Miniprotein binders against q53ft3. Designs and how they scored, part 53

Target 1, 195 residues: q53ft3
Amino acid sequence: MFGCLVAGRLVQTAAQQVAEDKFVFDLPDYESINHVVVFMLGTIPFPEGMGGSVYFSYPDSNGMPVWQLLGFVTNGKPSAIFKISGLKSGEGSQHPFGAMNIVRTPSVAQIGISVELLDSMAQQTPVGNAAVSSVDSFTQFTQKMLDNFYNFASSFAVSQAQMTPSPSEMFIPANVVLKWYENFQRRLAQNPLFW
Below, E stands for the ipSAE of ESMFold2; O stands for the ipSAE of OpenDDE; V2 stands for 0.75 times the mean of E and O plus 0.25 times the DockQ between their complexes.

## First folded at step 7 (miniprotein)

Design u23
Fold by ESMFold2-Fast, scan of step 7:
Structure u23 (fold): chain B 195 residues (1-195), chain A 83 residues (1-83)
Amino acid sequence: as target 1 above (195 residues)
Amino acid sequence: SVEELAEYIREFLEKVQEYYERAKKLLEQGDVERALLLLKWAYILARKALRLAQELGLTELIEEAQELIQQIEELMEKIRESQ
């Protein structure tokens, strides 16, 4: 149903079900994590009127969870990027996972997903600065990488008038490179994880 | 109003039934993974409908939700035992 991605780590797609409507991903070595992506797997969408509230928790000095609401995922917005750096020192809010009070090892944080009615979700306020748009630092970095590659490849372009016969070499028209770049950029703007 | 909320709950229960029937058809086709996903969603919806019906004191809808929850649990248990 859900996926969880951290840069430089393997994607998690098997959430642990801790209640009928609550799912959890473990985040070992969470002190090194700045951003987490939470997304719906494409197999089965949320039922109409439902969505997921996304929470982050880290263990306090007693190993008790401190939960914070990061944001939401819905059929209309099935993926979200969250910045968790800076939240690790924050206090927990009142939340659906409060009753669970799961004790964890000191270096392991969790992403929690609570399946809720959209009306119920509308009454909740995420912590500030957690949600990150798909058009933010990660997308900007990827766009710069694409620009660098395109500029590099284009530096080798020659006009047909400048081409010399060379049957042992292969040439790609500059327009093909441009078309690939434009298609990749368009798809990245729609979903940074399409690649 | 209570009437509008009752209709809302009934729509959820109808959705639960749709998911349950779709899951059974997927099982007949050997698609256990997708069937389980539909049953998980049906279970979540049915539990939410039950809680709302209980808060509003709508006895008929409480009974319908409980019956659907039982059917879902029984089917999921049968799948678990067969795997």
Scores: ipSAE 0.227, ipTM 0.625, lowest interface PAE 3.5, mean pLDDT 74

Design u24
Fold by ESMFold2-Fast, scan of step 7:
Structure u24 (fold): chain B 195 residues (1-195), chain A 83 residues (1-83)
Amino acid sequence: as target 1 above (195 residues)
Amino acid sequence: SVEELAELIREFLEKVQEYYERAKKLLEQGDVERALLLLKWAYILARKALRLAQELGLTELIEEAQELIQQIEELMEKIRESQ
């Protein structure tokens, strides 16, 4: 039903169902995450009149989950990018000595999706700075994602001499991936909405 | 108004019925995965419709929603048994 994507990480497509209308993705090492993308898988849309409210949760100093509304996904807007770096506990980083080595408990944050009626969603107010509406911010995120994909794909490149016969496996020349990447970067720079 | 909300609930129950019928058709075609996804959406919507009908005291719509929920649960259980 839903997907969750973080730059530099494997996409998650299997949310945990924690209630009839509530789904969760785990975000380990969330302190290193700046942006998260939440999207609907393209197989079955929401029933008309329904949508998803997207929440972010992290453990507070007492170990209690703190849920914050980030925004929404709907049939008309089935994907959304959210900035979560400003929502994380940053007490240390807010001070001159925020970089001091302090033993930390491993942190796992969560993205929650609550399936709700559109009328109910209209009455909710997201945290003001979570939704990414800036073309520049979206372009930067997209560039990092493309860089990550290209680097990942290129890490599997082998010379013809190193190939073992594998008739059922398809291969794409590294040069083709590079050309696609360069073309995409050029087009994105000219028109960020070309896709 | 109560009349407008009642109409909205009826529209939700129509969508539930539509998804249920589409799920049955997909199941007959062997597409269990898509059928289950449609039933999951139908279930969530039917539960929301039930809660609204209960809040408004609309007994006819409460009964209709409960019947649809039972049908969805029964079909999902049947699918689970066959897997």
Scores: ipSAE 0.378, ipTM 0.766, lowest interface PAE 2.8, mean pLDDT 75

Design u25
Fold by ESMFold2-Fast, scan of step 7:
Structure u25 (fold): chain B 195 residues (1-195), chain A 83 residues (1-83)
Amino acid sequence: as target 1 above (195 residues)
Amino acid sequence: SVEELAEKIRRFLEKVQEYYERAKKLLEQGDVERALLLLKWAYILARKALRLAQELGLTELIEEAQELIQQIEELMEKIRESQ
């Protein structure tokens, strides 16, 4: 069903099934791992309406597992790369693996895949350190830049009757700026990389 | 709405039935590996559908999901015994 790859290591394609909808890969020597790739094997896709939530677990200083949501795999996005360096500890029991009787060795990290309905997955938020995309950060920055530019430009808006004529100066109607701003926001919402 | 969720569950169970029938056909062709993968997906979806039906108290859908789960389990066990 699933594969797991770490740079410089043998690919794993035989996950341990620990529940009807939960699968685990063991990752020894996890402290040397910076990124993991999780992917679907190309044989049979998810049934329509299902996907996989990808979790990472490592032992804390007391050997207790710490599960963190990294992201998702779906038929539309059947592979994903995750950064696991710098992860938080102690995120509690808000993840589907928190209540499971999973036998773990304290020196081994795990990748967990929970097969879930897409509606359930849409309500989950991945850990910021591992799952925040460059696209999300860029979109937020772009929106703030748009707001700052629009506010700055609008601060100079005057009616036609209030204008001081200058032979070398060009003027743009305020309504044209507003139309551009609205169109750009609409397109950004549909596709953050439309430009 | 409950009606909208019931329709969604019904669609899930239709997909479970489809995967089950496709798995049986693959077994007839000797493709045990792909048949087992289809059955695993069918099982997971059927279990999710069952839990949703139980949460909403939809008795007919609960019964249909339980019947499909039993059929999938029986077929998977027959395959295991044959290996």
Scores: ipSAE 0.549, ipTM 0.828, lowest interface PAE 1.6, mean pLDDT 76

Design u26 (at its last look DockQ between E and O 0.30; V2 from the best seeds 0.00; counts 0 for: pae O 2.8 > 1.5)
Fold by ESMFold2-Fast, scan of step 7:
Structure u26 (fold): chain B 195 residues (1-195), chain A 83 residues (1-83)
Amino acid sequence: as target 1 above (195 residues)
Amino acid sequence: SVEERAERIREFLEKVQEYYERAKKLLEQGDVERALLLLKWAYILARKALRLAQELGLTELIEEAQELIQQIEELMEKIRESQ
């Protein structure tokens, strides 16, 4: 139903269903995460009148989950980018004896999706610093994803001398990948929403 | 008004019925995964509609929602048993 993407990590497409209308993704090592993308998988849309409320949770100092509303996904807006770096436990708040804890137990945050009626969602207010507030932030994130893909694709480049003939396999010249990358960057600079 | 809210609930139940029928057709075509996804959406919407009907005390809509929920549960159970 839903996907969750963090730059530099494997895409998660198998949310755990924890209630009839509630789904969660685990985010290990969440202190290293700045942005999360939540999106609908493209097979079946929400029924008309429904959408998803997107929440972020991390353990507080007592180990209890603290849920914060980040925003929404709907048929009209099936993907959303959220900045979570400012919502993490202890962000910008140092304990006087923080250095005393030289070993930390790894903590896991969660993205939660609650499937709700649009009428109910309209009455809810997301946390103000969670939404991506500028085209600049979105462009930076998109550029990092673009760089990641280009590096991945380029890692498979081989010289003609190293090619093994395979009649059924198709090959794309590395130069075509480079041209696509440069064209995409140019278009993104002209209009960040061209795609 | 209560009548406007009742009409909204009827619209939801109509969408539940639509997704249920589409799921049945996908099952006949062997597309179990998409059928289950449609049934999950139908189930969630039907449960929301039931709650709204109960809040308003609308007996006819409560009964209609309960019947649809039962049909969805029976079809999902049938799919589970066939796996």
Scores: ipSAE 0.599, ipTM 0.849, lowest interface PAE 1.5, mean pLDDT 76
Fold by ESMFold2, look of step 8:
Structure u26 (fold): chain B 195 residues (1-195), chain A 83 residues (1-83)
Amino acid sequence: as target 1 above (195 residues)
Amino acid sequence: SVEERAERIREFLEKVQEYYERAKKLLEQGDVERALLLLKWAYILARKALRLAQELGLTELIEEAQELIQQIEELMEKIRESQ
């Protein structure tokens, strides 16, 4: 249903479902994270009239979770970038997660997604300037993610002389990854919003 | 008004039925992943419609939502057993 992406980390696509309409992603080492991207997976959008409220949770000084509403994902905006660097000591907001049986890791922050009726979401106010809609911020985040992917994939490069035969395994030549990276970078530089 | 909220609940339940029928068609085509996603969406919407109907004491809509929820649960269980 949902994905969660942090610059410099692998994409998370396996949210923990904590209720029929509530999903969470763990964010270890959350103090080093400045932005997160939350997006919808799959080919089927929300039913008409529904969307997702996105929350950030961090442990307070007593290890108790503090939840804050970051913003929303909807069929009209199926991905969003949220800045969390300024939220790691703020006040909690009203939220739907506190009364539920959620598996807690007090030393780890979480992203929570609550599937809601759009009418209910219209009455909610996100904390501070959590949502990021600046083209410059998006471009910077995307650049870091592209660099991370390229560096990760390149770290597995081997010469043909070093390869061990594996007839059932499919391989992608390293130059395909490089050409994809170069093409994406070029398109992003021409139009940061080409996506 | 209560009448406006009742009509909204009926609209949600109509969408639940639509998703349920679409999921059955996708299963016939072998597209289990998309069928499960439709059923998950339908389940969530049906549960929210049920809660709204319960808040208003709308007995007919409560029963309709409960019937749809049962149908969805049974279909999802069939899919789990066949995997």
Scores: ipSAE 0.564, ipTM 0.820, lowest interface PAE 1.4, mean pLDDT 78
Fold by OpenDDE base, look of step 8:
Structure u26 (fold): chain B 195 residues (1-195), chain A 83 residues (1-83)
Amino acid sequence: as target 1 above (195 residues)
Amino acid sequence: SVEERAERIREFLEKVQEYYERAKKLLEQGDVERALLLLKWAYILARKALRLAQELGLTELIEEAQELIQQIEELMEKIRESQ
């Protein structure tokens, strides 16, 4: 249902379901993370009238999780980018994950998604500056993400002469990836908010 | 308030009922995949409603949620047996 993406890292598509209405992604080495993308995979939509409240947690100086509301994802807004760098301990409000015993490693932060009624979500206030407000920051993040994907995909590129026949596998020509990348770059340059 | 929270629970239960009924209709139409999807959501919502009702000690809502959960489970089992 949900995906989580950090620039420079592999996409996560398997959230841990910690409750009937709560999903969690682990983010190792969270101190190096500036932005996180949370998105719907497109497989299972939210029920009508429902969405997801997106939370971030990191351990405080005592190792206790501090949860902060970053924002929301919905069927109408199936993806969002959040800035998690600079979030400080102490601004934690009531959160739906507080009563949950989630096993945590000290160096691992978490993204939590709580499935909520849209009406209830409208009453919640995300932490300030969690939403990517600057076009520049968004563009930079997107660029890094794209570069990472391109580099990753390209690392697996082989010539036909180098290919070992594998009838069970599908292959995508590298030029398709490049073309996609170039097209995306062009669109991004024209309008950073084209999507 | 307790009343506001109770109303939220009722809203969940209404959605549960809606999804359950829609799932039945889909089953009649032979669309098992979509039916199961709706039942899954119905189950999630019903469990949530149950939990919230239990936290508030709302006996009537607890009973309603439990009944709906049972109905959903029975239907899902029936579907599984038919496959």
Scores: ipSAE 0.066, ipTM 0.546, lowest interface PAE 2.8, mean pLDDT 81
ESMFold2 (binder alone), look of step 8: mean pLDDT 90; pTM 0.896

Design u27
Fold by ESMFold2-Fast, scan of step 7:
Structure u27 (fold): chain B 195 residues (1-195), chain A 83 residues (1-83)
Amino acid sequence: as target 1 above (195 residues)
Amino acid sequence: SVEELAERLREFLEKVQEYYERAKKLLEQGDVERALLLLKWAYILARKALRLAQELGLTELIEEAQELIQQIEELMEKIRESQ
């Protein structure tokens, strides 16, 4: 459903489902993270009238999560980049993860995605400094993320003759990754904000 | 206002049914991964539609949402058993 990218790290595509409409990505060592990209996977869109509210949380001094609304992903804007390095505790908005306030491991932050009706999302206000406002910095960051992911994935490519039977493991053909990378590069060149 | 919400809710249930039928078509084509994703979207929308119908006391739409949820759950379980 969703993907989460951090510069210099392997892309996450397997969100933990914590409720029927709530998904979470763990961000270890979050103090080293400046930007996070959240995006829709594949070509299957949200049903018309739905979207995703994107939240960020980190553990406070008592280990309790502090949730902040960063923004949204929708069919019209299926990807978004957020700056998290400047976020502070105590800027609490009402959030749908309230019932999930559990003490967490220090240094592990989370991205939360709450799937909601667009009407509900329209009534919410993101924190003021989370969304990336510069086209140039966004494009440069996105390019570095794409390069990092593609290089990491490709570094472990093996021919079918070298594959060991592993029924529990998922494999993606290198050609599919390359086609995705090329398509993304083309789209980014046409519109840096298509993300 | 209630009539407008009821009409919007009918539109949501129509989208649930659309995604359910698309999922069945993808299963015919062997695309289990995309079928499950469509069913997950249909399930979430159907659950939200059910909640809204219950808040508005719209019995016909409550029943329709519950039926769709059951159909989605049954298809998801059938897929799980086949893997």
Scores: ipSAE 0.497, ipTM 0.807, lowest interface PAE 1.9, mean pLDDT 77

Design u28
Fold by ESMFold2-Fast, scan of step 7:
Structure u28 (fold): chain B 195 residues (1-195), chain A 83 residues (1-83)
Amino acid sequence: as target 1 above (195 residues)
Amino acid sequence: SVEELAERIREFLEKVQEFYERAKKLLEQGDVERALLLLKWAYILARKALRLAQELGLTELIEEAQELIQQIEELMEKIRESQ
């Protein structure tokens, strides 16, 4: 149904169902996370009239979740980017996930998705400026992530003549990384959501 | 108005029925994964429609929603037993 992406981590596509209409993804080591992408998997859209409210939680000092509404995903906007760094704490009990009384480890946060009628979602207000969910913002984020990865990978590039023998290490030719980068950037320019 | 809300609930239940029938067709084709996804959507929508009908006291729509929910649950249980 849903996917969750954090730069530099494995994409999660198997949300845990915690209620009939509520799904969660675990985010270990959340202090290192700046942005989270939440998206619908492309196979089956929401039934007309439904959408998803996206929440973020982290454990307080007692391991109790503190839930905050970040924004929404819908058939018309099936992907959204949220800035997690700098979010303010909210009250958990007033949110759909606030009734969940589950103690978590101190380093694990969660993304929650509550499937709701669009009319119900229209009455909800996301916290602060968490959402950065336009197509332009998504393209900018993806481009920055791409640039960071390419720069990191390229920092290890050496000519074959400068390589020392290291049979236990794997090497990727710099040209392959460049080719992938150029192809991905071209595809992004044609369709920002091609992936 | 109550009549407009009742019409909307009927539209939701029609969509539930559509997803249920599509799920049955996918099962016939051996596509269990997509069938279960359609049934999950049908279930959630049917539950939302049931709660709306209950809030408005619309007995006929309550009954229709409950019947659809039961059908969805029975099909999901049958799938579970087959795996």
Scores: ipSAE 0.514, ipTM 0.803, lowest interface PAE 1.7, mean pLDDT 76

Design u29
Fold by ESMFold2-Fast, scan of step 7:
Structure u29 (fold): chain B 195 residues (1-195), chain A 83 residues (1-83)
Amino acid sequence: as target 1 above (195 residues)
Amino acid sequence: SVEELAERIREFLEKVQEWYERAKKLLEQGDVERALLLLKWAYILARKALRLAQELGLTELIEEAQELIQQIEELMEKIRESQ
């Protein structure tokens, strides 16, 4: 359903589902991360009236997660880039992950996505400056990340005849990756600010 | 406002039914992965519709939402067992 990308790292496309409507991605060595891209994966949009609220969490000095609302992804804006480097000190926001009182590894942060009704999302206020980005700089960055992801995923493509059964592995059809790439590139060309 | 919210919930449940039927069609075509994804979305929307109906005490909508949730769960279980 969702993807998460950090410059210079492998793209993540398999979010951990922690509740019926909540998904997380782990971000190891988060202190070296300045920006994170969150995007919808595949061809299936949100049902009308729904969207995703994007949260960032890092472990405080006691190992407790500090959650902050970064922004949203919707059918109209299916990808977003967030600046997290300035958010690694301070108080947490009100968040739907508050019930998860889990002491975590000191160097691992998380991106959380909460699937919510659009009306509910309208009542929420993201942390200031998290989604601020210059058009030229981050359009170029986004295009490079898009190209890198597509090239990486395509490098693993094999015909069905060449596949060896491996029940522990997940596979994504090459045409799904291609459709996402083409759709994202088209959207970026039409409106550089859609991300 | 309560009547307007009730109409909103009915629209959500109609959307759930639509996605459920689309998932069944994809299963008939052998597209299990896309069918599961549609069912996952239908499930989330149905659960949210149920909570709204419960908050408003709308018994008929609560029952309708519960029935749709059960149908989605049963179909997802059948898919899981066939793997």
Scores: ipSAE 0.487, ipTM 0.806, lowest interface PAE 2.0, mean pLDDT 78

Design u3 (at its last look DockQ between E and O 0.36; V2 from the best seeds 0.00; counts 0 for: pae O 2.5 > 1.5)
Fold by OpenDDE base, look of step 8:
Structure u3 (fold): chain B 195 residues (1-195), chain A 83 residues (1-83)
Amino acid sequence: as target 1 above (195 residues)
Amino acid sequence: SVEELAERIREFLEKVQEYYERAKKLLEQGDVERALQLLKWAYILARKALRLAQELGLTELIEEAQELIQQIEELMEKIRESQ
């Protein structure tokens, strides 16, 4: 039902269901994470009148989980990007996960999704710096992601003359990646929310 | 208010019933996957309704929610046994 994406990591599509209405993703090495994307997989929508409150948990100095409300996902907004890098020094707020005995390791943060009523969600206040609310911030994040991918892919680029025949491998021309990148950039510039 | 919350619980239970019935229809059509999806949400909603009703001490709504939960569980079990 939910997915979680961290740049440079494999997408997580299997949340741990810790309660009927609560789902958790583990984020190892959370200190290196700047942004996280939480999204609906599109398989099962929220029931009408319900959405998901998205929380982030990190261990405090005592190893106790500190939960903070990042924001929301809904049928109308099935994905959201959150900045979590600046939350490490924040204070915990009331959270729906406090009564749950979630097995946690000190080096692992968690993303929690609580399925809640939309009207209840409207009364909640996310931490101010978590939501990538500005178009500029979103664009910058997307640009960084694209650049990272491009740099990664291009690092494997070889000329045809440098290629060793490998019939078992498929090759993608670098120009295809570049063209994709340019097209994506153009679309992003036209509408940062084109997807 | 308590009355407003009670009404919300009733609305949840109505949705639960709707999802349950739709799931049954889907099962009749052979769409087990979608049926299970609806039942899952029905279960979540019913459990929420139950908790809210319990918090408010609304006996009738508690009983209704419990009954629906049981029906959902039974149907889910039936599906599992058929697989």
Scores: ipSAE 0.152, ipTM 0.585, lowest interface PAE 2.5, mean pLDDT 83
Fold by ESMFold2, look of step 8:
Order: C-alpha cells, then sequence, then structure tokens
Structure u3 (fold): chain B 195 residues (1-195), chain A 83 residues (1-83)
C-alpha cells in the first residue's frame, strides 16, 4: 500500500501493519537522514474521501518514542517529501499511534502512516519545521532559477561606454548565459538543494 | 447538518459495498493480492463510517455498517485460510 524512500538507500515497500489503519517503516541510523519520501504503492488508490497522515517517531533521551506529524499523502498528492533533519530533538504532536512506545535500538526511528477520512485530516496541523516547500514545484523552481540567472548575469554587466552608442539599452555578453548554465548544472548535480 | 452527514455516511457505505463486490470478482479471477487490497480499504472505510454513524446516533446506518464489516472480515479470513 505504501512505500518509503531515503536518498542513497534501498526503497522500502513492506510496511509493518500495526493496526487496521496504521502502517510503519523503520528508519535505521536516522541521525544521518535529512529527507524521507512517502508514496502510495500499487494500483489501488485510497477510497474517495480518505487519505494518509504521515508521522515521524524517534527515541528520546530515555528511549521513549516521540511522534510528530509531518504532513499528508492523498490521491491528489500520492507522493510527498518530508524534511526530518530538524525534528530529531523536537516536541511531540497529537497522534493516533497510541502505545507504540518501545524502540528496539536507540538509532532507529519510524515513519508512521495513519489512514484517515479527509474531513478528519483537515483538523490536523503538521509541525512547522517539517513542512516541505516543494522544490519540485515548477513555479517555485522557475522563480528561483530566474532569480539566480538574473543575479549572475548582472554581475557581468558592462557600461554603455564599453559598447556602441545605444543610450536606452543594456547589453550582456552571450557567453554569460552559457557560463551560468554550466556552473548551475554542476552545482545542482552535486547538491540538488544548494539554493 | 445531520442530514448532510447521514448522506455522507451512506455514500461511504456504498463505496464499501462496491469495493467488496470488486474484491469478489478479483478472487474469481485468481488475483488475490488486489482483492486483499480492496478488502483492506473497504474495511477501514466501513469502520470509519460506523464510528461516524455512532456519533450521530443513526441506528439504521450503524446496523448497515456492522453488517458490511462482518462480511468483509469473513471474506478476508476465508482468503487467509486458503493460502
Amino acid sequence: as target 1 above (195 residues)
Amino acid sequence: SVEELAERIREFLEKVQEYYERAKKLLEQGDVERALQLLKWAYILARKALRLAQELGLTELIEEAQELIQQIEELMEKIRESQ
């Protein structure tokens, strides 16, 4: 029903079902994880009117689990990216997982998915630092790309005194765009979140 | 309003019945994995609908939800035994 992916690790496709409507994935060595992807797996989506609330759990200093609401997956958004790097010392949220309070090792966290009615999910508020602004949003990516391009290109601006007389125009060398493109591609390939 | 909520519960239970019937057809075709997925979804939705009907005291819908839950449980157990 669900999948869980961490960059650089094998995808997990076999959630532990801990109740009829609750599913869990273990995250070993969670201290090294910054983001987790949770997604719908298989050909049968949620029934109309249902979705999934996604939680993160880590052991506190006493080894007791602390649960935090990350966000949601739905038929309209069947895959979601959650940032967990800032949550490893956060405070708990209200959650439906109950007495799931024993972790086997201090380095293992959990991702929990609770299947809920959409009406019920509208009353839930994710923890603020777990919210992921979708860097995959076309509009947001385009706006950031435009800002980066403009700032880079403007650093190579030449005065009109260095060019033919055209007093109302500003010009840039054509190779500035190519330099920016090549640099941007290199940096993005090394770290997709560099900006 | 209670009227709007009752109609919403009825819509949920109609979806539960649809999933149950689709699961039976998939079992006839030998597709046990997809049948179980439909039954798990139907079970969850039926129990959510039952809880809502109980909160509103809608006796007829409570009985309908309980009957569907029983049918789903019996079919899922039958599948488990045959595997």
Scores: ipSAE 0.548, ipTM 0.821, lowest interface PAE 1.4, mean pLDDT 77
Fold by ESMFold2-Fast, scan of step 7:
Structure u3 (fold): chain B 195 residues (1-195), chain A 83 residues (1-83)
Amino acid sequence: as target 1 above (195 residues)
Amino acid sequence: SVEELAERIREFLEKVQEYYERAKKLLEQGDVERALQLLKWAYILARKALRLAQELGLTELIEEAQELIQQIEELMEKIRESQ
């Protein structure tokens, strides 16, 4: 029913159903994640009057989940981009024993989706107001991600004359990266959700 | 008002029935995946409608919601048995 995307990772399309109306995606190594995209899958919309409340959880010092409301997905806004970097424990990293907590606490967070009546969702306030849910925002995020990756990869380009023998290293021609980038941009322009 | 909430619940149950009928048509066409998605949506909505009807003490709507939930569960079980 739902998909979850983190830049640089494989898309997740198989949420774990933990209750009749609750679905969860695991986010390993969540400390490296700044943004998460949540979107609806398939051709079947929510029934009129329903939507999804999107939550983020990370393990606290005792390993218990701390759930926070990020925002919503609805038929009118079936994809949403959320900034989660500000929601991770900042005190733990600055505390004298923060390093001990990192070793002991699993590096796995979760995205939770609770299917709710729109009337119920209207009474809830997301934390931080850091994310705006819209297809346009998703397109802008994806374009920025593509630009960033292409620039990063291209910064490592070397001519054949500069190559040193290294049997354990793999090399990819810069032109292959450029062709992938151009193809992705064209496909994104035709359908922002193709990715 | 209770009257307005009762009408809202009736609207929800109408949507449940619509999704249930669409799921049956998709099953006839062999589209099990989309049929199951429709049934999952119908199930969730029916359960929420039931809770609202129970909260308001609307016995007729409670009975209607329970009947629809039973029909959805029976159809989902038939799908499971056929696979």
Scores: ipSAE 0.606, ipTM 0.854, lowest interface PAE 1.5, mean pLDDT 76
ESMFold2 (binder alone), look of step 8: mean pLDDT 90; pTM 0.893

Design u30
Fold by ESMFold2-Fast, scan of step 7:
Structure u30 (fold): chain B 195 residues (1-195), chain A 83 residues (1-83)
Amino acid sequence: as target 1 above (195 residues)
Amino acid sequence: SVEELAERIREFLEKVQELYERAKKLLEQGDVERALLLLKWAYILARKALRLAQELGLTELIEEAQELIQQIEELMEKIRESQ
């Protein structure tokens, strides 16, 4: 029903069902994770009026789960990107998964998905910095792409050219642009969230 | 109102029945994977409808939801046994 993607790791598409309406993905070595993507598998949409609430949990100093609401996935927004790197020290509140007493392996965090009525989801407030909006995601991606391109291209810049009358102009060989394109494609194929 | 919530539950149960029927047709066509996904959605929605009906004490809707849940469970079990 759902998928979970972490940069640099194999995609998970087989969530563990822990209740009729609750699904979890394990995130081992969670201290190294910055972003997670949660998405609907494209085969069957939610029934009309339903969606998924996405939670993140980690073990606190006492080994107890601390659950935080990250955001939602719905038919209108079937994938969502969440930044979790800043959330690992927050205080947990009451969540649907809290009552389940899920036992966790030390150093393993979880993504939880609770399938809920949209009316119920509308009454809940995600933690402030978790959800990466499509606009923020686009802006962040574009800025990093520009930074990466500029830095890469500049590393091959020369201050002189054989045929240019303008002495202050820099010239970048065409093959440098091709190398950047190839590098970008390769990185994107390995990790679509490398930014 | 209770009557508005009862109507909403009836809408959910109608959707459950629609999903169940679609799943049966997919099974007849040999599409077991999509059939199981539809049954899983039908099950979740039926359970939500059951809970709401129980909270409101709506006996007829409770019974209808329970019957649909049983039918979904039986079909999922038959699929599991055939694999």
Scores: ipSAE 0.346, ipTM 0.707, lowest interface PAE 2.5, mean pLDDT 75

